# Designs tried in a protein design chat: VHH binders against GTPase activating protein homolog 4 (mgp4). Part 14

Target 1, 192 residues: GTPase activating protein homolog 4 (mgp4), of Dictyostelium discoideum (Social amoeba) (q54qf4r322to513)
Amino acid sequence: IPIEEIMFKQKSKFPNLDIPYILVLLVNLIKKLDNGMGMKTEGIFRIPGHTSEVNALKKLINEQGEYQFPPDLYSIHPIASLLKLWLREMPQPLIPNYVYDKSLECQSIEEFIVFFKFLPASNQKIITYLAGFLNELVQPDNVVTSKMNLDNVAMVFAPSFLRCDSQDMILANVDREKTLVKLIIEGYLKLS
Short names: E, the ipSAE of ESMFold2; O, the ipSAE of OpenDDE; V2, 0.75 times the mean of E and O plus 0.25 times the DockQ between their complexes.

## First folded at step 4 (VHH)

Design y08 (from y01 with L104M; framework vhh_7zox_3; at its last look DockQ between E and O 0.01; V2 from the best seeds 0.00; counts 0 for: pae E 6.6 > 2, grease 24.8 > 24.2, placed apart)
Fold by ESMFold2-Fast, scan of step 4:
Structure y08 (fold): chain B 192 residues (1-192), chain A 120 residues (1-120)
Amino acid sequence: as target 1 above (192 residues)
Amino acid sequence: DVQLVESGGGLVQPGGSLRLSCVASGFTFSDNAMGWVRQAPGKGLEWVSDIYSGGSTGYADSVKGRFAISRDNAKNTLYLQMNRLKPEDTAVYYCAKHYRSGWMDYFDYAGQGTQVTVSS
């Protein structure tokens, strides 16, 4: 399992960190950018960074690892795009494919919590970490300027949490995936 | 098919030196981050060092200042120079290939390993 493989290497490199370091780096950059004003940027996570900037940052990370990161000067949109892209490009999605259909049956926070407790421990920790970040992102003081409310954030993050392997169901499942991500964000305090 | 062939292990006295080599084939070596991991008797795998395609290197705290990782892209070869060896460095050393270099930053393939024994 790829998450276990990431955590094995990370345990040796960053023994005090139980979340993939790249996620922590990108989340911390987003939270600190422009003295916290990055979180209030209109269309954050919806408006993509310019392709050339996203590709340049990904190339830098790929060729130099954590040793040349974080960069000193970056705009919010490319970094936000990288966070979503990294999650989307994981070998296994955060909601494992073997429970994809089951996850979409959740209709309440309580049902999601029951489902969530049966996920692998590493998946639970990463989901909890991201849920906390996203819960912060959708607070009113950020939304008034970002215009990215709970529904908007859940929609744009669904492909980062889930991966639909059934070509016939991709369109049909869009709203169901959004609903699940909303439950994750709303239920954050009960995940810990 | 990815192949990693390690060599250079052996028996050495405390304070001695060894140089490990790993010949890679089956992928574009120069584009890939590479590393060394080890497994001591009865213990789990431990990351030792990595080197990215851009030249950045990292080391576990236990080996920093004693070990040096390097690569020769023309020869598709990864090296680990081990100096001032200690008994706790006794392990099977594996050459490892990153899944997607620094972007995913985990190893998806390791060779058969080479035994390093540090004993008087």
Scores: ipSAE 0.605, ipTM 0.811, lowest interface PAE 1.3, mean pLDDT 88
Fold by ESMFold2, look of step 5:
Structure y08 (fold): chain B 192 residues (1-192), chain A 120 residues (1-120)
Amino acid sequence: as target 1 above (192 residues)
Amino acid sequence: DVQLVESGGGLVQPGGSLRLSCVASGFTFSDNAMGWVRQAPGKGLEWVSDIYSGGSTGYADSVKGRFAISRDNAKNTLYLQMNRLKPEDTAVYYCAKHYRSGWMDYFDYAGQGTQVTVSS
């Protein structure tokens, strides 16, 4: 479902929220779990959730939305997997395909901003929100326990920001996609 | 929805062999890189092997020469042939899916796992 349709459908229940509610829900669950220590989880976003647990979470969200989840469902790895998955399953990636090649040429956040400011407002808000969260995630007080530094986080989240449509270039572009996401995370304050 | 179902684990003597299978559904199997990871008792996840859509393979140093990964795209099935098994190979083995062509240690999903126990 396009971002615009998501925002239209959620407006009656969340009239003041300017990004998809599911993203806020999942980020807040990650921060809340393990007595507020969820971002310190070793291997967060690297260790995959089990498909049965991710599928169960998807079903609950589709059927319950804002309802409190059962306590035995509050596990970090399936929630982290679902956050990445939700972004990948959108019809268009956060960084739209028409700027994909140009985005991979960026060597600074300032070069990225040249076209970022012309993206749809929802894309800009979601990218800024996620970049802020990921910047917090990679702070040293989290990394010493999670072992997920900036390079690791940028690598695992690159597919959630960008979509390579060329089968032949997927492996060749992995490092370039990681580099762009690192720039976005490090420079997120300049996006706002 | 993505579904990964492992089988073929069991109890074997040191030096024995097992063949693990993973049946996949909910995605275009042939377009995706696949792999095996394992978790020994009290340890974290360890990457074992992966195989790309073009057939290229990679192995952890601890299993090179003993394990062979393969895939059958017609059956949507991933395999791991494990030979010359050692007690340190004891673990739950998980079938894992990359997002298209992920980095060596970065899987999107894992199945429920199959237990492999190597003991006298």
Scores: ipSAE 0.062, ipTM 0.532, lowest interface PAE 6.6, mean pLDDT 82
Fold by OpenDDE, look of step 5:
Structure y08 (fold): chain B 192 residues (1-192), chain A 120 residues (1-120)
Amino acid sequence: as target 1 above (192 residues)
Amino acid sequence: DVQLVESGGGLVQPGGSLRLSCVASGFTFSDNAMGWVRQAPGKGLEWVSDIYSGGSTGYADSVKGRFAISRDNAKNTLYLQMNRLKPEDTAVYYCAKHYRSGWMDYFDYAGQGTQVTVSS
């Protein structure tokens, strides 16, 4: 289901939310866990959650909804894994494949902004929100303990933003994708 | 194909009660979250309530304490008990279900709806 369709259907329950509520839910869980120290977790988004915990969390979300979420029952890594998984399981990446090559041509935030404005509105909103969250994540106060700096976070999240369809180009584009995501994270304030 | 058939709507006076039903088919009812949405004249679609497969329930602030959602998995039927009805509750009520995309279930609706009119 396209993002636009998800957002359209979501409006009945969340009329004031311009991004998918699951994204907000997972981000908020990360922020609230461990007495608000979730973003300081070592290796956050790099260290995968245990499969059993990830599956348990999926089940909880789908069977109980947003109403019964005891954050203290789960560690950060399963939640973080679900966030990435959600992004990667969308019908299309945040940066759609049809503009993949064009996106990689962006060498500055200014160029990206021009590119960014041509993306669907829902993609723009989600990218902006996620970029803001990731920007907060890479702040020194968090990085000192998480060890997830801008470069690490960009590397980890590149596949969540982009999907390379060419097997021959996957390795060649890794650095370009990372660089693009770094620009997005650093320049998120200019996206809104 | 997924089918949701709503019933139980009608005309009631303020303070009255109605019980809506939705019979579902075309999917495993017990495994899916279900819900109600409504659309008042000239207004957009508004979420009313949902019930998950695990039994948890939620309600819009406008109906909390007055409406109660329930389900009978053996009958593939969703219910909405509406008490202390107000004119503001006048709307077409639609049965809704969650559908899966990826690992996550999303909210959707597919019924024809049943008219609820609250008027003196």
Scores: ipSAE 0.579, ipTM 0.806, lowest interface PAE 0.8, mean pLDDT 92
ESMFold2 (binder alone), look of step 5: mean pLDDT 83; pTM 0.840

Design y12 (from y01 with H98D; framework vhh_7zox_3)
Fold by ESMFold2-Fast, scan of step 4:
Structure y12 (fold): chain B 192 residues (1-192), chain A 120 residues (1-120)
Amino acid sequence: as target 1 above (192 residues)
Amino acid sequence: DVQLVESGGGLVQPGGSLRLSCVASGFTFSDNAMGWVRQAPGKGLEWVSDIYSGGSTGYADSVKGRFAISRDNAKNTLYLQMNRLKPEDTAVYYCAKDYRSGWLDYFDYAGQGTQVTVSS
């Protein structure tokens, strides 16, 4: 389902929200779980949730909406997995395929900011929101327990930001995709 | 052309040990995250363990404390040391490149796998 369609459909319920509500819901659940210890969970975003739990959670959110979702129904790993899965299942990735090669040419935060301003406004808003969350996730007080530093988080989130459409290049581009996501996370304060 | 060749599986009794090996070719092994996934008969893929290029390791709760993943970049080889094996560990074990990239979520097997059977 395209971003524009998601945003149009949610306006009646969330008129003041300028990004998909499901992202805000899942991020807030991660932050609130275990009395605010969610982001400190060892292997967060690395340890996958069970497929059956991720699918059940996805179905619950799609059919009943956020008002029917109990915050303590699921552990952190299925919620974190669903966040990555929802981003990967978007019809167009956050870094659109038509600028995939151009995005991988960015070597600095400053170069990424120039590139970033040419993305669609909806993509910019979602990337900025996620960059803020991921920037918080990789702070030292979270990393000491989670063991998920900037490099680790960038690596596991790369498939959620980018989609390589050439099988021959997927393996060759892994490090380049990771580098781009690191720039996004580090450059968060300059994106808004 | 990426190739991954798994070996080291076999039949063992509960409580036994096995060491799986995966020889990789066709890419720069040292630059890539590697992992192990398994599939029990009639069931879906289950992530077992991974190791990043920098050496950071992760384990599924079901195997934590019993399995150890390691790599030898000079030999382009990935290992899985399996200790205190249980009947529930019976599966075909697959070596995977870049599990984090969603490679295995699409049921794309990077190698042919090696059978591990834990039975008395």
Scores: ipSAE 0.085, ipTM 0.526, lowest interface PAE 5.9, mean pLDDT 82

Design y23 (framework vhh_7zox_3)
Fold by ESMFold2-Fast, scan of step 4:
Parts: C-alpha cells; structure tokens; sequence
Structure y23 (fold): chain B 192 residues (1-192), chain A 119 residues (1-119)
C-alpha cells in the first residue's frame, strides 16, 4: 500500500503521528527491549532473525493492526529484520525510483540536502525519522557493544532506502548506495 | 470531551506505598489501552506502565516487581499500586489515554498527581 494511503488510514487512530505507526512501533521495541539495551545488541540489523520468527511477527502485527507487544515475547533480531523488510517491501522505496540515479550523484551532506528538499513531504518525514534513529544507533555508546558502526549500518540499510531497477548495475552501485545512506545518517541534524 | 482525573499522590517515606487512581470520561474506557507516564524534576517523560483493553500489562524495568497496574471498566477507573517506593520514583504521575507504550504515543494526559518519596 502506498505511503500516502497508509498515512490517511492511520489518521483516525493516530492523529498525532506523521510517520507510519509500524515504523514507530518497531523502532521503540528495539529501543526498549532488554532493559533499554536493544540498540547495543551485537550485530543488530546484520544478524538476521529466523525467517519463521519474522513471518510470525509480521502476521501478528498485520492481524491486529495496532498490536501492542508483551516485552517478554520477542527478541531483537526478528524485530530489526522486520523493520528492514517492511521498508524493502514498500511499493516505492523511500528514495523513489524516478530519482534513483540523481540520488547517487550526491557526494556531500549539502548536495544531499538540496536533493532531499525535492522529495515528497511524506518521504522527507520518514527519512528524517529513520535518520534520527540510525544516527542514535551509530553513537559510540552503542557501537562499542553492537560492533555496528556508521559504515556497517549504512551497508545493511541501503536496500531499505533505495532499490536498483537494473540487475546488471546492482553490484556496481553497492558502494554508491552505501555512500548515500551515510550522508542521510550524518546529515540528520540538517534534515529537519 | 476527554477527561482524565488523577488522585492518590502525596509524600511518603522510602519503602512506603501509594495507590494512584485515574477516573476517565468522554470516551469508551473499556476499548482503550491506558497507561501511566511520569516526569521527574528536570527530566523528560518516562513510560511507567500500560494495560491493554484485554487486561495484558507492561512495565518499565525500573518499576517491575514493585508497581502493579489495574483497571475497573465498570467504574472507568485506572489504578497504579506503588510498593517499595524509592527516592528515584519522585515525579508527577500522569494518567494517559495511551494507544501503546511501545509507540511512546498517547492522545491525552491528565493534570497529574505529585508523588514525593523522601525521608
């Protein structure tokens, strides 16, 4: 379902949320689980959750819509995997396909900000929200335990932000996609 | 109009107990998740506990084993039983019409009730 439709449908239940509720739910689960130590989990977003656990969690959220999670039932890796999967499964990626090539031309935070301002408002809000979370995730307090620095996080999140339509360019564009996500994370304070 | 009215706060010594109450009106209480959030002086809001419409409960790790949330749907009333209180529990406690503790989202909060734990 397109992002505009998701935002329209959730307005009656979550009038004060300008981000898809499921993203806020999954991000907050990551932050609050394990006595607030979720973001410090070694290999977070790199170590995949078991496919069966990710699918069960996805089914539970879809069946209950606004399901609230018992803290004792879920672990970090399936939740982190579901966050990336949900973004990857969007009909249009956060960096829309029609500006994919232009996004890869950005080589500085300043160039990215100019590019960013031309994106749809809904995409800007979600990217800003995720950039804030990822910027927090890569702070030294988290990285010492997680081993997931800026470069690692940018690499594993690239498929969640953008989608290469050309099979023969996928390998050639891996480093360029990572560079863009690094600019998003580093430039967070200038996105708002 | 949604209204949430808290009561039961006060001054108590460390190790003591208090029970907070929140009377709700203006919405179908039984259909909504409800919660307690607190704010210590100079600090941000901290989620304390929530209770789903079906009765399932969640607690912040700082209060697990000491606090118990409950609801009486017939009386449109939310409760927080606070045991073994610590100086760190000193805060204004707010009743919240709270969709989810995990979303860190609530529509409405009452005026709050002050809890002070000191010798």
Amino acid sequence: as target 1 above (192 residues)
Amino acid sequence: DVQLVESGGGLVQPGGSLRLSCVASGFTFSDNAMGWVRQAPGKGLEWVSDIYSGGSTGYADSVKGRFAISRDNAKNTLYLQMNRLKPEDTAVYYCAKHYSGWLDYFDYAGQGTQVTVSS
Scores: ipSAE 0.006, ipTM 0.287, lowest interface PAE 10.2, mean pLDDT 84

Design y24 (framework vhh_7zox_3)
Fold by ESMFold2-Fast, scan of step 4:
Structure y24 (fold): chain B 192 residues (1-192), chain A 121 residues (1-121)
Amino acid sequence: as target 1 above (192 residues)
Amino acid sequence: DVQLVESGGGLVQPGGSLRLSCVASGFTFSDNAMGWVRQAPGKGLEWVSDIYSGGSTGYADSVKGRFAISRDNAKNTLYLQMNRLKPEDTAVYYCAKHYRSGGWLDYFDYAGQGTQVTVSS
């Protein structure tokens, strides 16, 4: 469903959250699990969670059922996988398809900020939220254990921010998409 | 009608202390896990702390040893004692209700309007 519809539907339960609740839920789980060591997990966001575990989490979140589980029932990888998957499966990607080519022309944080201001307000808020989380994730105290530096994180998250509509250009645009996500992560303090 | 009303925010110097309060109504407070989340300027929402119905507490690494969460079930009130405040703690702080008491997953049903905390010299 579109971002605007998600935000409208959650307003009664979460009137003061301007970000989709599922993103807040998944990011908080990543931060809390393993005694607060989630973001330090080796290969976080690179090592995929088992498909069955990702599907089970997706079902639980969608059904508004019981959410009390022993800590040993869930590892970090399925939660991290679900975060990327939820973003990737949005009807419109965070960088909307109608500005895909324009986004890849950005060569600096300053150019990205100008571009960013013309995105829908809901997309801006979600991108800002994710940029903040990803900026924390790539700090040295996390990277020493996770082995997931800025380049690694930008690469694995590019499909969650952008969707290339041209099959012929997918491989040619991989590096350009990664560069844009790096600008988002590095420039997050200027996004607000 | 569930309501959460935060108070206690304000301007404080680095190294100072503040105590946040959240008065809850419209549900059985003692049965529910409660927490605090914050949003700093230019950043996303960050989980700060939670306290379960059974008394267990959790803290973000950034605030461990400095912040203390507590609750008074007789007053339907949640507290956050913030000590040794840093400029990085500047944010709007939101009181949040968990979906279920003692939840192992951070599923928040409801959040309040928030209270501004500014740490600056």
Scores: ipSAE 0.000, ipTM 0.124, lowest interface PAE 16.9, mean pLDDT 80

Design y25 (framework vhh_etentamig_d1)
Fold by ESMFold2-Fast, scan of step 4:
Structure y25 (fold): chain B 192 residues (1-192), chain A 121 residues (1-121)
Amino acid sequence: as target 1 above (192 residues)
Amino acid sequence: EVQLLESGGGLVQPGGSLRLSCAASGFTFSSYAMSWVRQAPGKGPEWVSGIYSSGGSTYYADSVKGRFTISRDNSKNTLYLQMNSLRAEDTAVYYCAKHYRSGWLDYFDYRGQGTLVTVSS
């Protein structure tokens, strides 16, 4: 379902929220779980959640809605997997396909900021929110236990930001996609 | 439902060689690009090498160029990684991973148990 439809449906419950509630819900759960130690979980966003738990979460949200979500029912890995999956399965990726090649030309934070300002407003807001979360995730006090540094997080999140629809370029662009996501995370403070 | 089974790891001395294999099932293997991803002790995942569905195009991380060779046999649904001139820093659990048709690498949902490679005297 398109972002515009999601935003329309949530307006009555969250009139001041300008990004999909599911993203806020999953990010807050990651921060809250394990007595506030969720972001320090070893292999966070790398170790897959159990398939049955991820499918149960997805089914629950589809059947009962995200507003009826039981926050402490599942562990970190299924919730982290669902966050990446939800972004990956969007009809249009956060970096829209029509500017995919242009995005990979960015070699600095400054170049990315110029590029970023021409993206649709909804994409800018979601990217800024996620960049803030990921920037927090890669701080040293989290990395010492999670073992997921900036490069690791950028690599595992690239498919959640970008979609290479060219079969010829899939493998050639792996490092370039990672570099772009690193710029997004590092440049967070300049996006807002 | 995708199944990936890695094998061929072991203990080798620096400068040695190993050949890794990945047996794939549950999808049309010949239709997907495949990759090798490794995770060293105490570190996060690192993409190592990838091969297109036909086997016609191969790609490598700078750290392994000239030493590793990726290949595939679509008739056997098997992916390979020939590793030569092994170094201590190549010590890791190696996973094979299936790419989505859209170009996304999903080594977290479709990789197998991995195979351990230890390079040590």
Scores: ipSAE 0.000, ipTM 0.348, lowest interface PAE 12.4, mean pLDDT 82

Design y26 (from y01 with G58Y H98D Y109V; framework vhh_7zox_3)
Fold by ESMFold2-Fast, scan of step 4:
Structure y26 (fold): chain B 192 residues (1-192), chain A 120 residues (1-120)
Amino acid sequence: as target 1 above (192 residues)
Amino acid sequence: DVQLVESGGGLVQPGGSLRLSCVASGFTFSDNAMGWVRQAPGKGLEWVSDIYSGGSTYYADSVKGRFAISRDNAKNTLYLQMNRLKPEDTAVYYCAKDYRSGWLDYFDVAGQGTQVTVSS
């Protein structure tokens, strides 16, 4: 589903929300699950949710809408998997394909900020929101139990930010994509 | 830098067992979660199992109750004990340190893999 269509549908219920409600829903579920221990769950975003639970959750959201989801009925892993999947299945990735190569040239937070300011406003808002969440996720008090440090989180989220459309370059670009996502997470406070 | 060398694959009859090994080098093995992923002929990569530095283990539903992951930190070695093997378990098995997990995520694996064939 296009971002513009999602934003239009949610306008009547969430007129002041500048990002897709589904992202806020899933992030809040992760933060609040298990009395706030969701982000401390070992292997969060690395361990896949049960495929049937992810598919059931996806179907429920699609059929009943993002506003009718019963969030406290699912474990963290299917929710985390659905967040990554939803981002990966966007019609255009958060780093649009037409600037994929340019994005991988960024070697510092400062270079990324220059690049970032030329992205569409909607992409900037979503990236900033996710960067804040992921920056919180990789703090030491979460990592001691989750075992998911900055490198681990950047690696597992790279396919949710970027799509390599060259078969020959997929493996060659893995570390470059991870480096970009690390810059996004580390540079969070400078993105807005 | 990071090197992963898998071994232990082979041809086995349905219901049989195999033990896979993976020797790791180029990083602090004991500090990292390790896992196994597999690729069946003509299919994508599938996550099989993870083991964390503290010993916690996780398994894909398709192998739960049949496979057991373990590690020996003193030898920098990861193991996968595979019991009650099925034809559906036929795949190249890869040892993975840094992979992109998730039911639709692809995996970047450093090892060459070891072939497991289950046939009658």
Scores: ipSAE 0.031, ipTM 0.496, lowest interface PAE 7.5, mean pLDDT 83

## First folded at step 5 (VHH; framework vhh_8cml_1)

Design k1 (from p40 with A33E; at its last look DockQ between E and O 0.24; V2 from the best seeds 0.00; counts 0 for: pae E 13.0 > 2)
Fold by ESMFold2, look of step 5:
Structure k1 (fold): chain B 192 residues (1-192), chain A 122 residues (1-122)
Amino acid sequence: as target 1 above (192 residues)
Amino acid sequence: EVQLVESGGGLVQPGGSLRLSCAASGFTFSDYEMGWFRQAPGQEREFVALISWSGGSTDYSDSAKGRFTISRDNAKNTVYLQMNSLKPEDTGVYFCAASRDYYTESGLYDYWGQGTQVTVSS
């Protein structure tokens, strides 16, 4: 469902939250799990969670409305995979398809900020939240153990931010999508 | 134009060694995971080895562990498979493959080479 409908439906349970609760839940789980060392997990966001575990988590959230999981589903890779999957499966990506080509023209965070301010408010808030989390994820203290630097994270998260509708252009746009996501992560303080 | 071109295959005696190379062009090689697969006639393609974009992490099939080594040289846009202690069951066409993201357990590979024949005959 669209972001606006998600925000409407969650208002009764989370009246003060301005982004989808699932994002906050998954980010907080990543930070809390493994005795607070979840962001230091080697290969986080690059090593996929098992499909069966990711689907089990997704079913609990989407079909049963549950945000408290069986203990055996609290594992870093399935939770990280679900975060990416949830973003990828939205009806429209965070960077809406109608501005996809324009967004890839940005060469600096300042160019992105001008464009960013024309996105729907919900998209802006979600992007800002994720950029802050991803910026923390790529800090040297985490990267020394996780081996997931800025380039790595931008590469694996690009499909969660943007959606290329042209099969002919998927390869041609990979580097540009990565570059855009790097700009977003590096410039997150300027998004607010 | 994306190209993955394997080389270094051939006929070798059991116990021998071969080094396969896969030269990549048409994409940013250092952004991709690289893998080697093999296929014998009448069989399904099987995983052999995988190397992360930086070369910092590798994975091997059970049949390859201890005998094969995957490596990469990002300056030369090339991935290698050093195959030692070759056995007749290693015979097949060896393909290199490139993937940006492994979302599913099966691994999704964006690009494949045409393959190079390896024959281990006693």
Scores: ipSAE 0.000, ipTM 0.177, lowest interface PAE 13.0, mean pLDDT 81
Fold by OpenDDE, look of step 5:
Structure k1 (fold): chain B 192 residues (1-192), chain A 122 residues (1-122)
Amino acid sequence: as target 1 above (192 residues)
Amino acid sequence: EVQLVESGGGLVQPGGSLRLSCAASGFTFSDYEMGWFRQAPGQEREFVALISWSGGSTDYSDSAKGRFTISRDNAKNTVYLQMNSLKPEDTGVYFCAASRDYYTESGLYDYWGQGTQVTVSS
């Protein structure tokens, strides 16, 4: 199921939103929590949210729709976990499997930009949005307290961008995937 | 070749303790989240515990909370599960698993061990 189908279904509720609403919602929650200090949380995206909390949050989001969450209702970790989970459970990865190998051939942000332009429009928008968020996340003012530097964040989010379908290549491609995600995050400003 | 080898299982009386070990090889151990799962006869495989790559974060199933402790030694490429206050309901084959991310869903883990039998019986 392509991302376009998700977006098509979403238009009934969010006609002016060009990326999945859940992504925007979760990112905004992270940014607003703890008096705007959510991105400074130690171990963000590395510390798992408890399953019960993640499930409760998922249920709440699905049932409440555009509900305004109280800022301290949930901790960062369940929200962060849900974000990664959602990305990983999408019908297709942000970088589609049919261009997986080609994506890993990119050795610079300039090469990636060329590659990037051939992706579906919805994928481009989501990747750009996420890359922007992650770029902000890895800024020094956040990293000093979160301890989640570019390398760590890239490692954590690589599976959210890419899915390797080859059993034989999974291990071999781990570092290449991380490297690619690092390029995307660092080169965010060149994507738009 | 990727390998996960569990050990430490056995027969124990209710209220007893066991310590499981899982030795990993063939991949960069410190880059992976490690988890323990178990499967009782006729039941589906269920989540027990997980630990982050650095060991700084853990999570447990409701059944395991307060009784089980997951830990890891990255220098030894080993993950452990200390099981205290064991109950007959804890009987099953225990599996260690590795993932590049932390999840409680078994389908999201990349590598699995062959399992070790744990039997809790009077």
Scores: ipSAE 0.010, ipTM 0.231, lowest interface PAE 9.8, mean pLDDT 88
ESMFold2 (binder alone), look of step 5: mean pLDDT 83; pTM 0.835

